# Ledger of designs, part 3: VH-VL binders against Isthmin-1 (ism1)

Target 1, 164 residues: Isthmin-1 (ism1), of Danio rerio (Zebrafish) (Brachydanio rerio) (q5ege1r286to449)
Amino acid sequence: LFGVDTDSCERWMNCKSEFLKKYMSKVATDLPSCPCFYPTEVAYSTADVHDANTKRNFRWKDASGPKEKLEIYKPTARYCIRSMLTLESTTLAAQHCCYDDSMKLITRGKGAGTPNLISTEFSADLHYKVDILPWIICKGDWSRYNHARPPNNGQKCAENPQDE

## First folded at step 1 (VH-VL)

Design r1 (framework fv_roledumab)
Fold by ESMFold2-Fast, scan of step 1:
Structure r1 (fold): chain C 164 residues (1-164), chain A 125 residues (1-125), chain B 107 residues (1-107)
Amino acid sequence: as target 1 above (164 residues)
Amino acid sequence: QVQLVESGGGVVQPGRSLRLSCTASGFTFSSYAMHWVRQAPAKGLEWVATISYDGSNKQYADSVKGRFTFSRDNSQDTLYLQLNSLRPEDTAVYYCARDLGYDFWSGYYDAFDIWGQGTMVTVSS
Amino acid sequence: AIRMTQSPSSFSASTGDRVTITCRASQGISSYVAWYQQKSGKAPKFLIYAASTLQSGVPSRFSGSGSGTDFTLTINSLQSEDFATYYCQQYYSYPLTFGQGTRVEIT
């Protein structure tokens, strides 16, 4: 019945893998792809941006403020944005995209955004428990954390060099 | 004992409405997504609609969108399916079913572990 | 929508037989398949989920296998209470869809 599990990170990230695979598949079809360059006009306005892959319009909000603590959670990112929930959303997830100082999408490494399983618009508390707490339990091991989360949607954007 | 009991079926003419109910007992109703599945006479199973544990998210089969409305009352442990603009093609036994499970880490199964006995809806002139 | 096709549509068997029912998805659905048993005049009974995980209380003579597009339900040593119609269901994406059913009849 009981076994010693000294690796909390492994336990958390591998929990209920079948349900997680299904949910992540829904998330992938529900969320927009990250724009290849920081959409300054969208982040500061309420204008909709059409996503060709999902054939839906999305609004984006700035996710670069002090509460995001980018220096800890996305240390090489200069700017980040998060997609907003819509009436057509089939999940509680939000896309998270981060950009370098040249406003180019970061597609891998410590500064790359990954989809949030729970949007902060739905619940900041649940987002923390589901999306942030695993990273803390993994003690900032981005390799293990990212293994359980899909990479950002920037596959169609130019890849960034390996980050240190 | 875990149980789901449907009611509200009957014989109606095309274009009329019915409200189906499903009463749950023996489990924490508010923790589960719920579904409606129908079966026409001598035919197979057809998924109709899904509702999340708190009622905030709903999914419908294309054949019933705009005509059927799914709702739940967690304080009464009851589901409702409002059937409007009924067509002969809607003739079927309607089952309510419990989702296999949910948690906020992984989401819903969308598989049906507990079924009610069904209630018959007949749409004919 | 993902189409689920069962084979065969019906067949005759005797108690003690090993029987297999096949379910094919029109696209890859990983292991997101459930199986149900339905007896005449009764609601369906849940048997298997995640293609191969047996629901608590279901006899061990039932087993499931497969991934991707091809799935099978196997009944080792068929019992008299197993004569029924069996349905597969995909839960990979909406809309949720069922196979047309396979009727297992007594010889």
Scores: ipSAE 0.000, ipTM 0.492, lowest interface PAE 13.2, mean pLDDT 80

Design r10 (framework fv_roledumab)
Fold by ESMFold2-Fast, scan of step 1:
Structure r10 (fold): chain C 164 residues (1-164), chain A 122 residues (1-122), chain B 107 residues (1-107)
Amino acid sequence: as target 1 above (164 residues)
Amino acid sequence: QVQLVESGGGVVQPGRSLRLSCTASGFTFSSYGMHWVRQAPAKGLEWVATIWYDGSNKQYADSVKGRFTFSRDNSQDTLYLQLNSLRPEDTAVYYCARSKYSSGWYDAFDIWGQGTMVTVSS
Amino acid sequence: AIRMTQSPSSFSASTGDRVTITCRASQDISSYVAWYQQKSGKAPKFLIYDASTLQSGVPSRFSGSGSGTDFTLTINSLQSEDFATYYCQQYDSYPYTFGQGTRVEIT
C-alpha cells in the first residue's frame, strides 16, 4: 500500500521454503474444510462436526471477538471461526474461515480467512510470529499473503452440518 | 552488496573455549535465519547450528549440543557462536551462512562468509 | 538422520565435457535439495535449490534434476573455472546433511 518494496517483504512473499511447502501440504490434509455459511450453532456448540475430506471430527470456535482485530487483519469480514486442535492433529495448525454480511464464506480478497500454521490454542506468541508478523512486515499486502497461504487451502467449502 | 564476515578463530588447547563472530552487511539481517557450517581439513561440509530470524528457536548438531551456544544481536547485525569444551575433532574452518528464505528455518544457504579457522591441538 | 551419498567421489574431465554428479538420499526428501560448488581454499558457492532451480547469476550450463531419493547435477560444456568439489545438501529435516562431495579434476 505505502511501499511494500522492502527486501524482507519481497523475500518472505517470494519464499520458496520447502519446509513451509511441506508443512502446508500436511496442514491441507490435517485441517477441515470451511463451511459454506457461518455455522451459528457450531460456533457456540461443544459438538463435534464430521469433516468428509479428512474423515475426522472437529470442534470449531468463534474467532470474531475484539482480540481478533478483524478491522485490521480481515477488514471486510463480519464473522470468523477457527478450528480447534484435536487428539488426532498431526500439525499445530488451525483452519481459519471468515464470512461476509450474508454469512457466506469469503473465498478471496482482504477478508478471506487463511490457515493458521500455528493455532492460538498451542501458542499465541508463536502464532503471532509465524502467521501475523510476516503479514505486518509486508504492510498487509493481502494478495501476496493469500497466494502463499490460500483461503480454505484452495478447496471448495463444505456443506453446513445438519442438526448437530 | 550482501556480505558475511567471520572472525574469532585461532589455535586453542583441548577443553578450552573460543567465541566466533559473524558480521552481516547489505541486507536486512533481522529478517533472515542464520547458520553455522564447518569443514575439517580435507573433509566435507558439516552443519553445526541454525538460529531463527528473531533468535527464538535454535537447532544444533548432536556432535556439538551442550558445548556450543548460538546467539545473535539484530541491533548490531552480528552472529555469535560460543565454542566450549573444545575437542581435537572440532578443528575446522567455520562458516556462517544465510537462509535462502528469509523467515523460514529449513533452507538452502545462499550467502556464505569466507570462514574462520579453529584449530584444537595439544 | 538423512544420509546423502554422492557418486562418483572423484573423476577427471576436460574442458568441453558434459559432467554428471549423482546424489542419493536415504529416504524420500521430495525436492528439498541444494547444490554447492567449492574451490580449493574458498567458501562454498550456492548453485541450485529445490533440486532444479538455478540461483540468480549461476551460468546456464549448470542444471539439476530429480525428486524423491535420486538427484543429479549436470554441467554442460565444462569450463576451466568449473574444476571444483561439488556438494549436495538436503533441507527436508533437521539435522541438515551434506553429501561427502565429488571432486571434478582436470585430466
Scores: ipSAE 0.005, ipTM 0.491, lowest interface PAE 14.3, mean pLDDT 82

Design r11 (framework fv_roledumab)
Fold by ESMFold2-Fast, scan of step 1:
Structure r11 (fold): chain C 164 residues (1-164), chain A 124 residues (1-124), chain B 107 residues (1-107)
Amino acid sequence: as target 1 above (164 residues)
Amino acid sequence: QVQLVESGGGVVQPGRSLRLSCTASGFTFSSYGMHWVRQAPAKGLEWVATIWYDGSNKQYADSVKGRFTFSRDNSQDTLYLQLNSLRPEDTAVYYCARDQGEWELLPYDAFDIWGQGTMVTVSS
Amino acid sequence: AIRMTQSPSSFSASTGDRVTITCRASQDISSYVAWYQQKSGKAPKFLIYDASTLQSGVPSRFSGSGSGTDFTLTINSLQSEDFATYYCQQYDSYPYTFGQGTRVEIT
């Protein structure tokens, strides 16, 4: 399979696999919620950020560099961060959060971050195949992608206007 | 060339154990979910077990649950199926098969590449 | 478990014939059906997935159709290499199940 195919896109979005369902459920309990504002601690490489929902500290890495290609994958986002894998991680996933010019969390639309099923720290190649390639097959239809991978809303942060 | 090669089949008595292996080559083994499917002589296909790309999630057919154990060693590109408490009705050709795909880690659950099979005969 | 019932169990045909094999699921499985061809003494060969999508390299005389509970594999203009047993498989949910097979025999 390669290229644009409506049936392939819909199948990816509506996968009925029991493995994917169980993995997604485990991912939801393993990952931190997105901070409502860009955490300034990310500017310091050794800083931990406490997550109230999981009662754990997480380290975050900047995901705003040229390699992230935000202009293609997360248009309108100015800054993004990705949670780091730890020895306590029970999945290979990473939280992905994106912020606007005012450092406020983008909660919907094409600029919003969504959890990565496979962290780039585990494998950039596998991340591409699992998280990125399906997005490409769907022609970058961020509406369908966001439906299957809901945008993060952190700690019930103020929501952006609905963007269809 | 993309291929799967099964081994470890043989003739055993009821109640005994056997370990099947399946060696992969020609593709990135660690990116694919894998399956075992068996076929009794002159019968149809029966799904046996499935394993996620990293070995974390496993599913088994009710007929083998509790007796068979599926595992993988991604460093050796090899699958293992441990067959315990074998019964005459387990007699079959056992195939390993690759989950379909261009998208590797996403389960497609259709089987695009099959091994040649290895025969397990359980007789007294 | 979802039962997959194939009909007929066997079919006698000649080269050039149009052959139709049906597969019925005991419950709605959308389009999550694959078809396989198996020749005597060989491993199954992947033909079709998502009910109607032909696998790369499979001749265009093969086609699949259906959704919900009723599915069909058609071979338009049967060739000598097509005499084999054909299986449908559902992958909507665990446990995965196959039909009992349809043997296509030469007349």
Scores: ipSAE 0.000, ipTM 0.497, lowest interface PAE 11.3, mean pLDDT 80

Design r2 (framework fv_roledumab)
Fold by ESMFold2-Fast, scan of step 1:
Structure r2 (fold): chain C 164 residues (1-164), chain A 124 residues (1-124), chain B 107 residues (1-107)
Amino acid sequence: as target 1 above (164 residues)
Amino acid sequence: QVQLVESGGGVVQPGRSLRLSCTASGFTFSSYAMHWVRQAPAKGLEWVATISYDGSNKQYADSVKGRFTFSRDNSQDTLYLQLNSLRPEDTAVYYCAREGYYDILTGYDAFDIWGQGTMVTVSS
Amino acid sequence: AIRMTQSPSSFSASTGDRVTITCRASQGISSYVAWYQQKSGKAPKFLIYAASTLQSGVPSRFSGSGSGTDFTLTINSLQSEDFATYYCQQYYSYPLTFGQGTRVEIT
């Protein structure tokens, strides 16, 4: 079943897709990969997690609280984390990772995290307009939305049996 | 009248190749991720491969990785699965299937529309 | 890969019966389970997604439940058109995997 809402998504994607692809390819080199299991050290908010791809240490913030509204925006996710902006950040983006009841990274579907192009730490208003509104507009087409806003690095985790 | 129609199956000897096609109609083909799923005679379903809406991302089952190649032509509303180095264990009915998306709250990465299937027999 | 195991593999039932099919995942998959019905010689038909949500057009006698590793498909009053093989599928992570199937035969 297609409704008139699909036209709105198509118009938005056609206007923004090339810009978003270029911006996200740049963002991918600056953001950490999602840990394959929910990092317990994030619960204590003090540990840095080393990322092998960027060769940097990142701090993570819990993104599982009531204000995140996971039951609406990431149904089936129980825990989410977001990478923190630093003064050395070359981008306004943040990595977003979501985990199930077993603390395992969700790599597919509506519960999977996707990078925030504008971190909420920079601007909650711009984050909503840049990250959340397109997701709402494209609600009928997860495939198109996910291509413009690729899911986190979960497929690499699935390819690493030792991490599971 | 949302429909998927497979073709290109047949009987071949081990080591040979086949190209399967799947033609879509009744929906905006270029908006959907697509899959191939196979079923050996009297056996269950086995996922084979997926391709994103624009063809930029592909995933394959380990049993076919390196031998099968998935592609799509959005201008013709058609999927292709190139089957190379076929083995007797590749004998199956091959289905193309659409990945369903209806609502952000009810979205799913399961197969809401299936073709009728095309039979590939690798024998001798 | 995530292994999906269905129980039973087959059984006989009569029209009007309440039928229950179970599916167990080898690891936690939240609610990322779909169910399909396949009649002999035909392609599978989509029944349920997100473990418990009925696809539009599927009769209300079908229902799904479960979360984590244990999932159930229930038909609360079996009709003659329901004799088929049923498959569960996880779409939690790649590779996507199906259960081996449960064949529901007429008594």
Scores: ipSAE 0.000, ipTM 0.476, lowest interface PAE 15.6, mean pLDDT 77

Design r3 (framework fv_roledumab)
Fold by ESMFold2-Fast, scan of step 1:
Structure r3 (fold): chain C 164 residues (1-164), chain A 124 residues (1-124), chain B 107 residues (1-107)
Amino acid sequence: as target 1 above (164 residues)
Amino acid sequence: QVQLVESGGGVVQPGRSLRLSCTASGFTFSSYAMHWVRQAPAKGLEWVATISYDGSNKQYADSVKGRFTFSRDNSQDTLYLQLNSLRPEDTAVYYCARDSDYVWGSYEDAFDIWGQGTMVTVSS
Amino acid sequence: AIRMTQSPSSFSASTGDRVTITCRASQGISSYVAWYQQKSGKAPKFLIYAASTLQSGVPSRFSGSGSGTDFTLTINSLQSEDFATYYCQQYYSYPLTFGQGTRVEIT
């Protein structure tokens, strides 16, 4: 937790990256794509939002609160949302989408959302180990971490410029 | 020690108003979403309203929409529930409750800490 | 709104009994279920979240299970302090809804 060790990040990437890539591609198939603009109405409504890529309906919850620690894990993000699990889900994952101060989807870089591979609703401990701990270890090497967990831009939203 | 204390309940005639307060102590109040839940005499629990950690987002049960207003003052660690146009059916113990979002990266809408409640009786 | 139906509404039990309370959602809610214990004249106490995760400090004789629409709270070897009313709650979508409660009474 003190200091970010590049060697530890490299060790994690080498041991886990193949597993993560396979799991992430399966997760990407099952999860909704991020809306291109922050849907404040959707995050708190009971309305289902149809996702064209998966041909299914999803509900969303807000993930912008102080417990999310956006300043640490998503430093350029102002708002984030997380998809809710459904009875049809074959994965323990939840989609995670983050937005800038103009409510536009962040598609790349430090503030871009990435799926929670393990939802906290299933296991807080496993979520921390799988989703959070790797970011802590690799924080000094964002490019390598982002390669293992690319942002989900299934709706083909406008890409953020490189090198923010 | 984490604590929530409600106040402001009482006996009122139908159509009148009351303002309930809930004071929080022992935790970082501004980091938590908060809720109001009520329980009519000898009945079960009924969710009333939810307010986000910064007060920017609020949800209400259909039975109270347009009559009740939820607000918070993070500088005073205090919640307020304004009850207007009260009906006999609003008679209940009103609890304030803290959102259970103590799990890293989660927002739960479940209730881990409850106050002891304040009684609102609406009768003629 | 998602309706939460508990069964039974009440029943008598003895210390040492294994007690099972069921909760059924009117639609799929994944594992977004919490359980509460309420003793007469007291505020509810948080027991379980995410259908099966025990809140810190809750005795291990309590356990939860289920997903989708059917959920169960089990008390293995009932103690005298466990005589109370138990409520399930869904937090899958607004409005948040509770079951009607199951009262566990001493025989």
Scores: ipSAE 0.000, ipTM 0.505, lowest interface PAE 14.9, mean pLDDT 78

Design r4 (framework fv_roledumab)
Fold by ESMFold2-Fast, scan of step 1:
Structure r4 (fold): chain C 164 residues (1-164), chain A 123 residues (1-123), chain B 107 residues (1-107)
Amino acid sequence: as target 1 above (164 residues)
Amino acid sequence: QVQLVESGGGVVQPGRSLRLSCTASGFTFSSYAMHWVRQAPAKGLEWVATISYDGSNKQYADSVKGRFTFSRDNSQDTLYLQLNSLRPEDTAVYYCAREPLWFGELDDAFDIWGQGTMVTVSS
Amino acid sequence: AIRMTQSPSSFSASTGDRVTITCRASQGISSYVAWYQQKSGKAPKFLIYAASTLQSGVPSRFSGSGSGTDFTLTINSLQSEDFATYYCQQYYSYPLTFGQGTRVEIT
């Protein structure tokens, strides 16, 4: 009991960082870049959007609804979107992008999206275990969590100031 | 140790149905995505279908879409492939195969295969 | 769908030979290629993944190389247990596709 290592976040990062790095590299080549501004027309439609970096078309879903629990997991975000799985997907991952009140991409801090290693479209349960539970174990410490899962930063988007 | 065993194959006439089963042992079946791969006599391998670890997502080869249905029962460690409207070109040995967990370099390769079950569709 | 083409379809070889089998994808697939060995009447055996990474327990005489569209499986010093049919498989995108196979027969 009293000898139990209570820094489970550091244990998780140390034990799993090696294969997380490999998987994240594969995920990075599979996923689209985050748009710099919330794409209202894309997020609630089925329109395909071409991504220049991957040279593929992607569909986006709105991820701002009550079931997303942004007040818990992305407390400074006003809007979020998630990319949809495609027939060309090589991983089970989905891009996750979050935006402030001005519809500008959040690139740092508690409200910034990070790639979902397991899309909720694939499995909500596995997504929770792989993406959400590590964040909970790290007690919402975004500085530590972001070492293992860096925030999304769209191509050529202005970065938010970092407040460490 | 780790084992997959297929069953349910047989000889049927065109237009008939068969249900194939694959029983897993020696690993935590409910954690793995699974596949069916077939091989016609004296021909190569053809991917048929995949099912996610919880059964919520499925993909099928175009040649079988609408005719074959993939399912799993994690409480029984068993996969099922329902073959409907069978055609002579569906004649093949059907293998169930395990996909490694989706981490690192082993995604969508088949590390464990069953012994196969023969489906013959002829008049 | 991504088409995988193997060459040759078959050939005869002797023990001690260096054997090379090629596999070409119809589009760029990075390094997402696996190789399998199948002996007559048996299920396939997993040999290589990520184009060049050898599966644990597979003899070191087997090696893979390639990236993009062109891939190669090499058996450096063919042994009697290596006479089999070999298949490449892409796992870059669905549907998953295999090459048509290359049969390595004893001379």
Scores: ipSAE 0.000, ipTM 0.477, lowest interface PAE 12.7, mean pLDDT 80

Design r5 (framework fv_roledumab)
Fold by ESMFold2-Fast, scan of step 1:
Structure r5 (fold): chain C 164 residues (1-164), chain A 123 residues (1-123), chain B 107 residues (1-107)
Amino acid sequence: as target 1 above (164 residues)
Amino acid sequence: QVQLVESGGGVVQPGRSLRLSCTASGFTFSSYAMHWVRQAPAKGLEWVATISYDGSNKQYADSVKGRFTFSRDNSQDTLYLQLNSLRPEDTAVYYCARESRFLEWLLDAFDIWGQGTMVTVSS
Amino acid sequence: AIRMTQSPSSFSASTGDRVTITCRASQGISSYVAWYQQKSGKAPKFLIYAASTLQSGVPSRFSGSGSGTDFTLTINSLQSEDFATYYCQQYYSYPLTFGQGTRVEIT
C-alpha cells in the first residue's frame, strides 16, 4: 500500500494535459450532486432520482460492499454510493458519495467521496489506473489527493470539521 | 515539432567522467517526468534513471546508482546526466525519453525519444 | 525486478505475412505492458500501451493482446517498413524492464 514512487505522485498532481482539463470540466457538468444525507430509498430501490443541476434522472448503486474496501480507500466512511452511467452520459465518469455513522455526507478528509473519472461500469482496469493508482502512488496522502481530486459536495451541505 | 536532442557522448577510458545533455523543444518540458534509457551495442534496452517534473525526485537503476547523477534545468528545457567512474559495461547509446500523457498519464512508458548519444568506455 | 522474456529472438518474414511476437513476465503485471519498434540506427518508436491500446498514428495492422503474464504483439499484413526489432516493456513496478527484443528480418 505504501511502497510507491513519490515521483509518480508529483507527475499525477501536475498533469497539465489539455485532454485531462477538458475531460474534468465535462465530468463536473455530467455528474449528479451528492445528497446531504444517505438516500436509502435510492440506494436500495430502483427509483430514478432527478438531479436539478444536470436536469437528468440518475440511478444510484450501493458502493459499501466488501469489494469496495472502504477500510483502505475511504477509511472513515460507513456508507458510500455511486451514480450509474446513463444513455445520456457524456463522460465515462461516476459520482461517488460517502457518509458517516449519522448518514451525513462526508465533505472533507480521508472518508470523503471524490468523482470517479472512469466508472467501474465502463472499465475496472481503467478505473484502477485513473482513480485508484494515483492514491496508492501518493501513499494514501489524502490531503494531496483531495487537492488534485476535490471531494464532492453538490448541495452546499454542512461541512465536516477539518481532519488534521 | 516535439523533439529531444542528446549531446555529450564520446570515447573515454575507464574511471573517467562524461556529462550528457538533452535539449527539449515543442512541448512544455517542465510538465513532464523524463528518463534516460541506454542500449549497449547489439543489445537490448535498459532503463537507467528517472527525474520528476521539478527535479525534486530521482530514481536510478542499481547498476548506476552512486555513479550517475540526473538533473534538469526547466528554464533552459535541458536535461543532464553526469556519468562518473565509467566502466566498460557502461558502453552504450544513451537516449533521453519523455514519459506519456493522460489515458497514458499513469504509464511509465516513453512516447518521445531522442536520437541518442554514443558513450564508449575502452582502454 | 520483473523479468520480461520475448519469443522468438529473431525470424525471417515476407511482406504480406502475419507476424506474432510473444512476451512473458516473470510475475503477474495485469495489463501494464508497452510495445516499441526500433529500426536499425534509430531510436525506439512507441506502438502500444496497456497491452492492447494503439498509440495515435500507429497503423491498424498492429495489435496487442494479453493480461497477467502472457502478452502478444501481432502485425497483420507485414509491410516493408515493419522490418525492425520489437521490444515489450513492463511498467507495473520499478525498476522498469524491457524484453530482450525480437528481430524481424526480410525473407
Scores: ipSAE 0.013, ipTM 0.515, lowest interface PAE 8.3, mean pLDDT 80

Design r6 (framework fv_roledumab)
Fold by ESMFold2-Fast, scan of step 1:
Structure r6 (fold): chain C 164 residues (1-164), chain A 127 residues (1-127), chain B 107 residues (1-107)
Amino acid sequence: as target 1 above (164 residues)
Amino acid sequence: QVQLVESGGGVVQPGRSLRLSCTASGFTFSSYAMHWVRQAPAKGLEWVATISYDGSNKQYADSVKGRFTFSRDNSQDTLYLQLNSLRPEDTAVYYCARDTGEYYDFWSGYSDAFDIWGQGTMVTVSS
Amino acid sequence: AIRMTQSPSSFSASTGDRVTITCRASQGISSYVAWYQQKSGKAPKFLIYAASTLQSGVPSRFSGSGSGTDFTLTINSLQSEDFATYYCQQYYSYPLTFGQGTRVEIT
């Protein structure tokens, strides 16, 4: 809005924001759209799921187990999945999708998945530094970044009701 | 309903140590970043430290950096603040406080505003 | 560090008055301001975040406004339970900082 007198932190975040903005535009074209319904192929762990938007096949891993703590981090979600990196990947990002008890994609609210700019499969440390740390150091810039992040639904999936 | 209860305060001589605890109830403790804020007698509020929902990231005020250690045990819904090398200027009521942001998204950071506060525990450093 | 300066430091008001407390940041902080109420001997109570968003359960007579460097907390039709010290807090950047507080005395 009306930031007056930038300090070293604000200058650093502005430089990071420009890099992340360019990276996010690549992420939007690199990641698969979340399937509108939970893909049963994930249960078999070897099947590929075709993504119509990118015209590529992706492997997904289940992210619904006890260690994911969905009752804490994705309330109302019953199932979640993360996309896996492939040889065709042009970024280090991973898609994250969560589904309700009817296996329908959650498109908004606290139960919805959010793309990881850096997959934890590539590096948990880099994921922390890229996805988490900049926001912790300097407030404000991450709010803009989160509003601009790629949607998890590139298909014609019905949107969830707005949550007050 | 939702509450935070601090303990471990007391009177100590300069250079000594204390361990403060804060027990949480009525909410999903492991979903929230937590904070410590202190208030010296007849003075205003001063932020001390922040810890992420999983304990992997911590921030400290410059005045306590290197002396205080913040930690959490999500299995016990408990927060800890280890106070080492205490100085008279550390005399204050210490409050634990919950971050306003409930972090259902691993990629979301802190809100760094405090919606739930404990009743505080008094630390007095004098000789 | 971002300095938060409150004005006035203290004042007296009567029940039914409209009272205004001002908070000024030493640099632009967008709308990253929270307000707290602290009664004597008690822990602070959360009132407002994002400069103007009222926390659920807080009476509607409280409101916040402002952006950039100048922020205001307003209590419309002051009640006896509003006797307290009020603090603003910026959460734009570390270290997190509070204003020095404004004490409101009823009478």
Scores: ipSAE 0.000, ipTM 0.481, lowest interface PAE 11.6, mean pLDDT 79

